# Ledger of designs, part 16: VHH binders against Probable tetraacyldisaccharide 4'-kinase, mitochondrial (LPXK)

Target 1, 363 residues: Probable tetraacyldisaccharide 4'-kinase, mitochondrial (LPXK), of Arabidopsis thaliana (Mouse-ear cress) (q8lea0)
Amino acid sequence: IASSLYGVALQIRRSLYRYSLLQKHRLPVPVISVGNLSWGGNGKTPMVEYISQFLVDSGLTPLILTRGYAGGDEVKMLERHLRGGPVKIGVGANRAATAALFLDKYGCVDSSSLRSFFDLHERAQVWTISEKIGCIILDDGMQHWSLSRDLEIVMLNGLNPWGNGHLMPHGPLREPLLALERADVAVVHHVDLITKQSLRDIENMIQGFKKSIPIFYSKMVPKYLFDVKNARSHVALEALRCASVLCVSAIGSADAFVKSIEMTGAHYVDRLDFSDHHLFEAEDVETMSRRAKGLEHKSNCKPIIVVTEKDYDRDPEILKCLDSYTVLVLCSELQITPILETDVDSFNYTLMKALAAKFYVSS
Below, E stands for the ipSAE of ESMFold2; O stands for the ipSAE of OpenDDE; V2 stands for 0.75 times the mean of E and O plus 0.25 times the DockQ between their complexes.

## First folded at step 4 (VHH)

Design s28 (framework vhh_7d4b_2; at its last look DockQ between E and O 0.40; V2 from the best seeds 0.00; counts 0 for: pae E 4.1 > 2)
Fold by ESMFold2-Fast, scan of step 4:
Structure s28 (fold): chain B 363 residues (1-363), chain A 126 residues (1-126)
Amino acid sequence: as target 1 above (363 residues)
Amino acid sequence: QVQLVESGGGVVQPGRSLRLSCAASGFTFSSYAMGWYRQAPGKQRELVASISSGGSTINYADSVKGRFTISRDNSKNTMYLQMNSLKPEDTAVYYCARVEVYEFTGSKEYTVFDYWGQGTQVTVSS
């Protein structure tokens, strides 16, 4: 009941924007929005990073905009990954105001620069990065209608795309499924971890709301690990082969994390799941130690504790309190998966078309 | 219409505790990150602690880590700073502030504040 009233309020607010009763701000550079319809495990932050990396590799400086400090662990992870590079991150409750501050301070590329970027990319040429902002990426932009988008991407967690079918607060769904009508592109995340039938059901549901929407597919690819005691360490995934592993996480999709560890060839895998965004305390560390000791007894070998990057970035120091065990952080990258007639090239082309469309937008 | 009102300041002896409160009005408090700043006589303002809109991300200045605790109650539109083991060096005017934007560019980080309270005096002396 409460979720139904919340859904009606969302529909009214969207109708106000749709019928121009509330004005949208249009920015001088392309705006790509990455949103989701469900909480956690949907690949939103990894996709924001993927798009940022694509833009940098192509010679454009991205500005990532996100709400307040509510996503602090995701922001810290992005900062760690993007440190020393040209990517800019702005965190604030009013994305339009934040964008204005950055555009005023750093400037933006003009339409001729965007045109040359498109032409050079089509010709597979390399060009130098401008200090000026070339593209804005909205983290969770589906919930923010005051900024006009040139491309709206919606992320769906393939392991739990709809939750219990209810809107927030009674389920993981933040908006009605009808919000898919506003999306330009849908991306099914964790496609490697779901059955073919489950994927078909998701595709049919998406097409039921918007038949013409392109659907792309993504997965997380583990790349390496690092020791919490030395964040510059590099541990090969092979270190987990035939090992006993305790997976500890406080994220929205623990299932995806545990499955990725199982796929490394670990012999014994146990898990300890905490609620999304949970701050680890001394009693949690004690629980982790007790669980690890139990696994050690069952497996007759000392287990390795593995946590996610978000858990590490949320509080690196608390994890160092697990002195008796090796604690490693799993580092993964988002990869576009070739399924049917879609692949990384067609996805990147979709991004480029959105950038190119800005050539025709007036001041 | 944004208003931030600090309270709880005073004069205390070294080693004692003091709790500051900041009552916020005129905006959706639960949507904004908040911080505590202090300014000692003849010195620049320094960030003491900050807290995210939901309370999940907290940062402290190295000078206060382990002694001060920042918290917030979104149902009461109030932010708190619990100050334990106070030192003479903690003597300053303490300001409640609303975060407009946090900026990260390369290796540089900046916090832009748009509204400040009028401050509350904390004096640590014998």
Scores: ipSAE 0.366, ipTM 0.666, lowest interface PAE 2.2, mean pLDDT 81
Fold by OpenDDE, look of step 5:
Structure s28 (fold): chain B 363 residues (1-363), chain A 126 residues (1-126)
Amino acid sequence: as target 1 above (363 residues)
Amino acid sequence: QVQLVESGGGVVQPGRSLRLSCAASGFTFSSYAMGWYRQAPGKQRELVASISSGGSTINYADSVKGRFTISRDNSKNTMYLQMNSLKPEDTAVYYCARVEVYEFTGSKEYTVFDYWGQGTQVTVSS
C-alpha cells in the first residue's frame, strides 16, 4: 500500500510537470541529470565525478548540484576527489535556488560562447576554462523535477538492476521502470561483475522500454588509498601487495570490494561484512580488532584494515579508534568499459552531442 | 511556515555541560542541513557548528572543537548541540539555523543560512 502510494505520488508529480502545471526552471547552461532507478550503489556519484572531470578537461567549469539527503549524501567523496580543481559543488534542498545563487556569484558562459565551445570541441580545438559555470550536473536528478534537463543519464546496477521490482518502501526502486522512457542514456554499472547473459537481459529490458536509447557500461576501478588519519594522504595500491588485508565494509556490494582488494596482490585477504549502511559502533571496532588480530596470527604479519569511501564518510572518527592497525580507505573511480561498439569515446561523444543539441536545436 | 525553536539554554558554571535542542517545523527537516550560531554581547554572530541533512558532514568552529557535538534526529525534526567543558567565552545567545546552501569550491567551503530561531541564552559564569 505504501509503495503504491509512493508510486501514485510520483506519477502525480510527474504529470503536473509534464502538463506544465508546475513550472520547470530553465537554466542558461546545459543541465545533465544523473539518476538511478533503485536505491543503492548504482554509481551515480562516481558518474557525476566522471562527467565533471570530463567537462573540466574539455574546458567547461561544471557545477554539481546535490540535495545532500541521507543515503545520497556523498558530497564528502566528491569534495575530496575534486578538491583543488575548478569544479563547483552546491548542496541544497532546492536545486533551482542553489543554481541561481551560484550563477549569480560566478556567472555563466554565454550561449554564444557555448556554441563556440561545442564547435571547437568538435574540431578538437582547445577551449580555455573559466570561472564561469559552463554546465550543471544534477546528482540524483531524477527525483528533482523542478529543473529542465538537457541530458538524462540513468544508472543501472548490473548486479541488481530492478531490485525486487517494487517501489519504495517495499522495494529498492525509487522510480518505476517506465522512467527509462525519460532517459537519454542508460549506463549499466558493475558490468565486470555480471555475466554476459545477465547483461543481455538487462539490455533487452532497457530496450523494451526505449529501443533507441544508447546503452553504455561502466565499472569501478581502484585508484588509490588514503589513511583514515589523513584524508589527504595518497597511498598507492601497491602498498597492499603481499600484505595481509582485512576488508571491512558496510555496503551492498561487499564481494566486489573484496575482489578489488584481492586483485591488488594481497597475500591474505579476510573480510568482515556488515549490513548495508550500518553505522559502526565501539563494539564493531572491537570486532574489527579481534578479527585483525586473528588474521595477524594466521598470516604472521600485521594486517592492514581497508574500508570503502562510503564507510569512511559515514563516520571517519570511529575508524581512527583502530589505532593499533593501519586503516586505509580504498578510493575507486568509475570507468566507462568498452563493450560491443561502445567505449569511453563514444560515451563522451554522446554527452557532448546531447549538450550541443541545446544550442543548435533551439536556435 | 518555517519555524525553528531553540531550547536548553541556561546559566551554568565553567566546566559544566548544556545540551541545546532545536525543534524544526514547517519544512522537510531531513532535506536540509542545519547549524548553530552564537552571538555574544558586542560581538558578531559566529558559526558554531553545522551538520548536513543526513548527518554525515559536520563542521565545527575551531573554538568549540573537541567540546561541542552537533547531532540531529530527523525522525524528531530536531537538532542538538551538546556543549561540554563550557567556558565563560561561550556565553552568548545561541541560534538554530537552516542551511540553504553549502558551497564547495576548490578548497573553500561556504555556508548560507536562510532561517534562524529566536535564540536561547547560554551564560557561563562562576
Scores: ipSAE 0.457, ipTM 0.746, lowest interface PAE 0.6, mean pLDDT 88
Fold by ESMFold2, look of step 5:
Structure s28 (fold): chain B 363 residues (1-363), chain A 126 residues (1-126)
Amino acid sequence: as target 1 above (363 residues)
Amino acid sequence: QVQLVESGGGVVQPGRSLRLSCAASGFTFSSYAMGWYRQAPGKQRELVASISSGGSTINYADSVKGRFTISRDNSKNTMYLQMNSLKPEDTAVYYCARVEVYEFTGSKEYTVFDYWGQGTQVTVSS
């Protein structure tokens, strides 16, 4: 009886608060949106992580808002990569309601302090980190028109920038391309995996919708590994130097994965490739064990098994069954690549400038 | 309309098992985390277990850890609670609930629920 009335009261309060925020269509802190033109989430989450870390390093505490992806668990990857820092991650289908609840819980940096922060950062002066929320990042935010944003970033997969290839720029499926018109910044991801002509074609398409849009470029760079038995572990890439390594993957770019491992200086490298998107089963673990024993014979030492983050995230538990061998997950992060006279400093400056403008446009 | 309908409750002897089901409709089930609450006679409603939208993150109350298992089948829009080694203290009305928001990086759960089912009675007695 008392708990029933309490639950109803909480729902009414939340509804009134959400209505107030939706009527205003703005939040009290800067808002960055990171999204794709096509449905898919490719490259978006690594960019959210990059921006989050940049803000933390600059002295602001970000709140990442995501609703989750059907069939995927992108929030798990973000938490694993951002663990130990001040970043808050809110998961909920209603971004405005999620924001309101977190701002109420953690507080937000007031506008005068934010203005001072951006002024000091413009002059490259040290700023003290605040535990209050100073910026909100919308993961997959281009589909959410109810929130005002201060910066719209569009991620494009350089290998397949328009989704399944059925998108006609001026045909009947123009809705995703209209989202590009709203973008403040475009980032072409996987630029290390495409030709110069493909990149030029992508740039021409983007500039056809917004001539002056800044275009930046990114790629994924291997940084460290972790043990499947302890996702919080941190193993330097140098641990593979002079080792025998069995590369196991079920991805479309297995050759690139194996090449990355060879570049670490491993002594023996063998590979076991499964079909792209294959979900590992108990029989596959047996196959991995047999292949590892073969490599052990050839190298006369016990090999390390290395998998991709994608393979780990599909089923983190199945790989733990391989307890006779060390199994490591190769972790990569997004890096801004200066290909067409842009660089990391220019991208980071663009972020800060766009966020700072929030506090001068209203006056 | 969002609807959550619990089933599978009943009367069982201590040490036995029950499996509760929560049929969901009126929303995209696979996009939401879900939870089970219970309310014993004369007590406040308490969280029993929660499960993320993909099923990869699960939390249990200390009182049920090791005995209860939460799961979901997104193809059937259904969440389950397998309750093993039932005790008289587990006697309660069990409610399923939809998670509106949760925090992923905190040391403690911060979970807010926006919709509740009608409840199903579980009674554990000799």
Scores: ipSAE 0.170, ipTM 0.595, lowest interface PAE 4.1, mean pLDDT 78
ESMFold2 (binder alone), look of step 5: mean pLDDT 79; pTM 0.786

Design s29 (framework vhh_7d4b_2)
Fold by ESMFold2-Fast, scan of step 4:
Formats: C-alpha cells, structure tokens, sequence
Structure s29 (fold): chain B 363 residues (1-363), chain A 127 residues (1-127)
C-alpha cells in the first residue's frame, strides 16, 4: 500500500513492538544457540547445519540467524548446502530485530501445535513442513544476550581447546566459564584427530567447570569433491588416493583440513596456509602455482590442488585462474561420533527433550 | 553519523552508459552489504542491485540483468553501479542504501531490509 521500502520499515517496527524484543523476552518458538568455548576450528557452522537438517527431517522449518560480519561469506556455504529445502537464513547484526522481521513475514507454528510436536508421549500427528517458522538457531554472541535460549550448545575444538595457542588466563578464561555456565550441552569437535589422553583432559576440564553437563563428540567426515570449474561435478575421494596434493586454505582449522586429506591416502601432501578469512588475490594464485610446480618436480607427478568449501564460496572465480592444475573443493559433513553411552540418537533425543522443556510448566 | 552520497547521474541518450558512485562515511563500510534502489516518477521504489560486504554475493533485478554491474571498493568506502545499454525505462532517481538484513532461502537471496539511504542522484535517459 505504501512504497516497498516504507512497507518494510513499518513491518520491522510492528514486529519489534509486537514481540517486545528491545528487552529480554521469549520468542514464540524454541531458540537454539550454538556458541564457542574455544576459537577457530570448533565446528560451529557445521553444527548449525546439522541441527537445521535434523529439524527439517523432524518436520520443523528452522530460521538460522547469523551476524553477517565475520561470517558473511560462510552464510553462502550454508545456503548452497540447504538450497531447495525449507530453511530460512537471516543475516543481520541485531538478531532480535532479524527474528522479529522473519516471524512477521513467514509466521510461526502456533504454541499448541509445537507442544503437540514436542510431546514425548503423543506422536500420532502427521507434520507437513510449512513456510511457518518452528525453531530459531542462533550464532552465539555476547551482544545478543537479550534473546532467551531454550537450548545452549557450546563447541570446543579438540585440536586446540584454548584457541590461539598462547597463554589464556586473561579474557579467554572468563569466556569459557561464562559459556559453560550458560551451556546445556558441550560438544568436543575433531575427536577423531586427538589422543585419548587429550580427550580425557578436555572432559575433566569441562566437568570441572560444570559437573553435570552432557558431553557429546563430533568429527568432520569428507564425503566428496567437486571441480571449481563445475560446481555440479562429483569427484569421489578415491581420486586423491596415491596422488600428490597441495592443500590450500584460509580457515581457522587448517590442521584438521590437512589431516583429512592425509587420511584419504594421498602419497605426497604439501600445504599452503593463509590467515583465517583471507580473500585470495592474483598474487596468492601465483604463489599457489609456484608451490604446485615445486611439488610436481618433487613428486614427479602433476599435483591436485584441494581447497575448502569456505575458500570456494568466498571467491570461486579466482580459483579458476589456476588453469594448469586440477582444483577440487573438499565437501565434508559434521557427524556425531559414538563414544561411551553417547551417539547420534542420544544427541538428537537431548535436543528434542530440551526444546520440549520450553512447553512444560514447573510445579 | 551514517552518510551516503551518490554521484554520477545525468542526462544521457538511449544505448549510452553511466557510472554511479556512492561515497559512504560514519560506519565501517567493509562490514555492511550495500544496494542501489531507484524510483521513477509516479512509481514505487525498486531494488536494482545489491552486493555483500565482501563482494561475493551479488543480486540484480530482472529488468537490469546483463546491463548493470554493481561493485565496491572497501579501501575507498565506495560502491559503484555501471549502467550499460540504458533505456528510457531506466529514468529514475537512484539511491544508495545500506543493508540491515539479508535473507537466504531455497531460491537463494530473496529479501533485503535497508536502514539508511542517500539523497539520490537523477538519471534521465532522453527521448
């Protein structure tokens, strides 16, 4: 009725007022937060994707909310993976305002229907995925404490539990304590890449901060590769067996990426690590070419260059400039690892039980 | 305070080209997605093109696909719109805008919410 811009602004204003998001208020649907106990390589984005797919498979449409600053281009990876499905992705600095806008635009599943869905004793209802939002997934952030969480998950990088690799008593010590105090669940990521003793040390540390917290375990499982020249191509992991591979990445978990490639059975593995979030430039492509040429000489075999999905989604066109070499993108999925009495079923049960608690009244 | 200043508009003949610029100040430009809106006399404002903070995600209105190119230079706090093969239908006031909210769904990028706009620059495609 008004201009499109005026209509949108009016819609945001109404949503903010309607849901009272300027103060700490509960949203009409369950809210899951996925946060970090340690920085870099902690599996947060893959976990958000895992939870989204689980909710879709369970019959709920999730809304993923991200800040859009540091991880803006990583949102493109989520969109590429979730394309064709019902998942909504909102990008904005104010998650409360973004949530209000999307809830107003798409509507939400009513509380009685959600209560029936989460009822552990009655599952006779047939659920059809709709455009209406049934659950919200938040990227964790200290700036967004105003939104109540129904489930708080904290991710820990098993390869580097304390992040930077420097002394952590200042600042970082307070954040782990705060995260664990708020946390309903802790997840140790990259458990397949650490020693049993290291894992026990991490578990003891977590339990020392919050004794009764459930601990789950996850890993990244390579599934396939695709050629940067054809994103619809599917290349089996066996293509790397006995090959010479140059691993190129600009991510926080370069060690995990390189170890994943080594586990494919590649004969020669070289690496070229760039800083996390680095945007590749023409000079970098020249460095990659020079490094690949050196590896070709050393291995007496033309190497394959492998990059991560985040590197590809950040700028796919620059990678096509490596005309002399095959450039493949490694596609991996987060998998809950069965350890002791925990497995994917118990993790999924814990998610649903915690979300159901939103609809149960205490005495 | 946030300021967006458009330049590069003018009067041009059909089939010609114009390059619009938007100079941004008062915020961390490299952290925000940006877009170009236009409004023709007697019509509603329409989104012409948008670009993500890092430049990797770009979207165009169907009416300008293949003719217009959006770009940005974060080192200069400037966004550009290269307009080729201009048509009388492109006559409008063009506004630079800062994106507050993006949406991604099964069709990809589908929605934007804008919180700040410039004063606009007039583009007239003659005759």
Amino acid sequence: as target 1 above (363 residues)
Amino acid sequence: QVQLVESGGGVVQPGRSLRLSCAASGFTFSSYAMGWYRQAPGKQRELVASISSGGSTINYADSVKGRFTISRDNSKNTMYLQMNSLKPEDTAVYYCARVEVYEYDSSGYTYEVFDYWGQGTQVTVSS
Scores: ipSAE 0.085, ipTM 0.511, lowest interface PAE 5.1, mean pLDDT 79

Design s30 (framework vhh_7d4b_2)
Fold by ESMFold2-Fast, scan of step 4:
Structure s30 (fold): chain B 363 residues (1-363), chain A 127 residues (1-127)
Amino acid sequence: as target 1 above (363 residues)
Amino acid sequence: QVQLVESGGGVVQPGRSLRLSCAASGFTFSSYAMGWYRQAPGKQRELVASISSGGSTINYADSVKGRFTISRDNSKNTMYLQMNSLKPEDTAVYYCARVEVYEYDSSGTTYEVFDYWGQGTQVTVSS
């Protein structure tokens, strides 16, 4: 009974030993890390999803690894979006142990096949998808022990790239600078919501820390809404036109969410911001109801309550308690924005080129 | 270093309720998914319930759905199992366990691997 009790932990250890012995602390497939340079709302999880979809469309099965609390809270959203496809999602504080477990269970695409895949011209026929893991994506801003990365992407929230920490004298840039030095690619998120001058300032700052780093640009594009009472319904964005809207969110960048709602043509927009990752309770629902009644009185129009996908996936049942109001979930996708000399094709090329470099014969 | 201490076990009559607690120390509790296992004499160990690090994802064994409720308080480093409508078949040693990894595949199935266990607490349902 004791031996079966610890048998599972021993299996992880054996997998770690096997892969470490074969690869000298390197995994047999390419590893992409998506980290953040700034506080919340940086587009990290949407970027992980974008890369996963790109790899699947290219014929390669990805394994997404998240650390735990922050990444785990977003796991349901990723699972809901990626359901029906070949994507694997693993959650655990020890990413190397999680990777070893999945590689042991599902196997991986062999080195020669991966080399052939990455050597293919972009116009060549796509690979037949395999259940074997072909690429690992890390959804975590923190560095992990001994797990080597083939590509490090850092996300910046264009609306708030440094947060409020820049006011501290001597050392406020140490952590961002270290992350940027390690980065292969920087992505400025919410680029559509900032001024051209603000973007130039961010670009100059990035290049000041690492002159040669490629900079790409992304935005969230609202696609549709769905009713919390019927998650299979699709409500057109036009439903918010001239409406009175209460934006409720517990995410890292409520400003981006509110601006997205304002851009739909809503006439009255009020907001109720909770801290990032906050789990809604009955008292919060009461606060939402009071705020909605207040907005109804001010606007002389019954408001629509709009929440984010993260809020819905965190606890869909609690939102149904707002029975007297229509509650809609805003569904958006990350898109690479064509700015300057960069676009989606150059971004995808950069991903493929960096991953292919793992298999180049160098001498 | 890592410690998981169960409490709340005992002897109860069928149809009654019991609440188990698991106090965790020696690691960042809020970063780990947790679960409750049970083992009855002569039977294999069974996963009763699991809960994600943030508390939003919960899984129950079919044998306890609708009767047991798992919860956690990350500010107190504590996990709970509220057991209602207890049956003689629920008699077992209940173990608090830390999830090292858990998996979601695209079909929504979960796979959990546990690395640390408590010493267990006996629950006996007997008339």
Scores: ipSAE 0.013, ipTM 0.414, lowest interface PAE 6.9, mean pLDDT 79

Design s31 (framework vhh_7d4b_2)
Fold by ESMFold2-Fast, scan of step 4:
Structure s31 (fold): chain B 363 residues (1-363), chain A 127 residues (1-127)
Amino acid sequence: as target 1 above (363 residues)
Amino acid sequence: QVQLVESGGGVVQPGRSLRLSCAASGFTFSSYAMGWYRQAPGKQRELVASISSGGSTINYADSVKGRFTISRDNSKNTMYLQMNSLKPEDTAVYYCARVEIYELDSSGTTWEVFDYWGQGTQVTVSS
């Protein structure tokens, strides 16, 4: 009969062997990684959400693995968007350990069932979503543990592809470009907000590092707004038409956010930019109020304050302190943009082909 | 630099109450789930309560359900454990801890691995 101390030692040993096994062997389900070539506004989190919804619509339950430390607001946003659905979200710095814990808890779809799912010649019944994990999505290309991945997607911000707009060949640029060499697919985000020449320059740089890499294109599409005092409210984008708007954000791409508001038909747009991931304090609220009052005098009408979803999810309560003004949250979704010979269908095909390849390489 | 500082421990008679506090610094407290562990003499550490970053998801060990209440005040970077109807079996060092691995799920149960711990505060329930 095992003693309490023996039982603890055995659990530790088994845990170490499990983690060692995951480090040496690939996971039993397909793994998609979504990383970034450039910092801030690159569309990484919206892409993770897009892929997770695509998998759910296809009949597979995805597990999203994220670090959480680089942006707790992004994790909260994913949870809010995916709440009530089958998607599982695991948070932890050690992705291999997090994967192991969730695979133990929920189980995984067996290899034969996954092979059947990807077999286009099989005349099977329509797939119903399972409680078991069918695919893992890594929210970050950089990991402390070398988890094997079946597809590496790299996002870059079309408005600022190389960080702060510096297109210098030396120094910090090298690290993002090395990530591209590992990529299976590159996605240029905010493609609707850049010039044709800028896009060609980005494409040429990407192909210079990996000549035959597929390049896809994406944008954020505003869908609706909600009031910070009632997160279940739905406010049509029309509410901003001909209005005076103060854009307040603490995100990596304030320019994209401001341009999105301008495209709603707002006639007077002012902005107040904070550094990425800045936590709003009482002093910031006072600054916002003063800026809004200034805009009110300048435009001769009471402005609406609009913030991003990340700002809301970071601290919804602080935003309610702006009680003198209407404060709305802009809700947007990532859309694959049809450019050249690429579109949403070819992107989805690329995802499915890469995942299917896992099961046919060893058969 | 992450710091967690517990306070509010002491010696009390069975049936009485104590309130523990944990003051956090060196990280964005409002972004992390937190928990309380205890360790009695000669026993392993036990998770007694955990709370999500926004306070909406709370879990208790069966031994303390109905007697202990976990809460947090993100404006003060502080977590609390209200301990009512204390029993001699509750005698332990109580540790404040930050969650390393967790699940975002509305099911009411959370999987957690903890990475940072306070120094602990002694609770003694004697008759």
Scores: ipSAE 0.291, ipTM 0.584, lowest interface PAE 2.5, mean pLDDT 80

Design s32 (framework vhh_7d4b_2)
Fold by ESMFold2-Fast, scan of step 4:
Structure s32 (fold): chain B 363 residues (1-363), chain A 127 residues (1-127)
Amino acid sequence: as target 1 above (363 residues)
Amino acid sequence: QVQLVESGGGVVQPGRSLRLSCAASGFTFSSYAMGWYRQAPGKQRELVASISSGGSTINYADSVKGRFTISRDNSKNTMYLQMNSLKPEDTAVYYCARVEVYETDYSGTTYEVFDYWGQGTQVTVSS
């Protein structure tokens, strides 16, 4: 047992030495970073997933690097969505060390093959996917200054772009300016849920910090639901039409979630909001049951409880304790919204062109 | 509709104790992390202590560690700050606050973001 543990420790130590050398050089494959300009609900995790799927569909295997936090709901959601596919997910505070481990295990597509990939895609030709890593996506990778980025994308929550004017956060009020200066692309999320004047004010502020920055727009599109007791079966959105719904969430954009449910045609909508990243406990389940019972008396109809994917992935078992009610999970996908002269095609072109520039621009 | 009401402040001599209370209404108190901030004249607002929704995770500022104790009673929708061995430097207006969200900045640092605040209660420590 001691020999096996010693062998693992030696392999980790060698990977850390590789990391020490790697942090003084560019990574051998293109690197996309997805960061945020605002507090929660900014679409960062859905954007990481969107980019990962776009790269896979294009024939390139991505490695997602993320810190992971207590509860790990965003990481668990990505793992659930991407499990069984070619996407690799590395979790660790030291992204460079995690990258070194995955590059050692799976290998990477060589620079000449990557140039051929970009040449073929520029010429609208297909590429054969490899098990080798072809692109790295950093989820909040700013802590590793020695890692070179080929594209820096910053996400902004359109519903709360600069936070609440009455709050005292520990750092992010100064961060939008610095993040925008380093950003190659800005994306305004939940653009469908804000006024045209609010959007114009956000655009003016972004361009005030960096005049030439491309701005893209995104929204979440509900696709289906699933029952917490049968996660493999899809439930159509029509199940909520004319129903009484209790929206339960512990996320950074509860308003967006509730509005999504209202748009399904639910007749009666109530909400129970918990703080972002809150881990549900037995006491919370009792609170949910009492709120649902109250809604049942008020609406004279047995309500359906709907939660977010993050809430489900944080602790799927606790939600099964709501035995008296149907509990459904709302599944949504990020969609690039056509606004002005930008659309999904121009966004995808920007992704590929920025990555390709790594190999072709030398002046 | 969300309301946070502080009580228990006053004038006290150095070395003595005070207990602050925060009565919460208009939301499900047991579902939210809570905290205490203070602001002295001419100084920036400082986070003194925070407590998770269930009470198991507690954080203190270095300046009050070992002297102050934060607690909550979810059955009464009330949060407390027991302040022992008070110093003149503890003189400030103390605010009760609700945690809206846990955010990570682009450097990877996680922090509490507070959305609702009480009106504050004055604590004066003087001879």
Scores: ipSAE 0.000, ipTM 0.151, lowest interface PAE 16.9, mean pLDDT 77

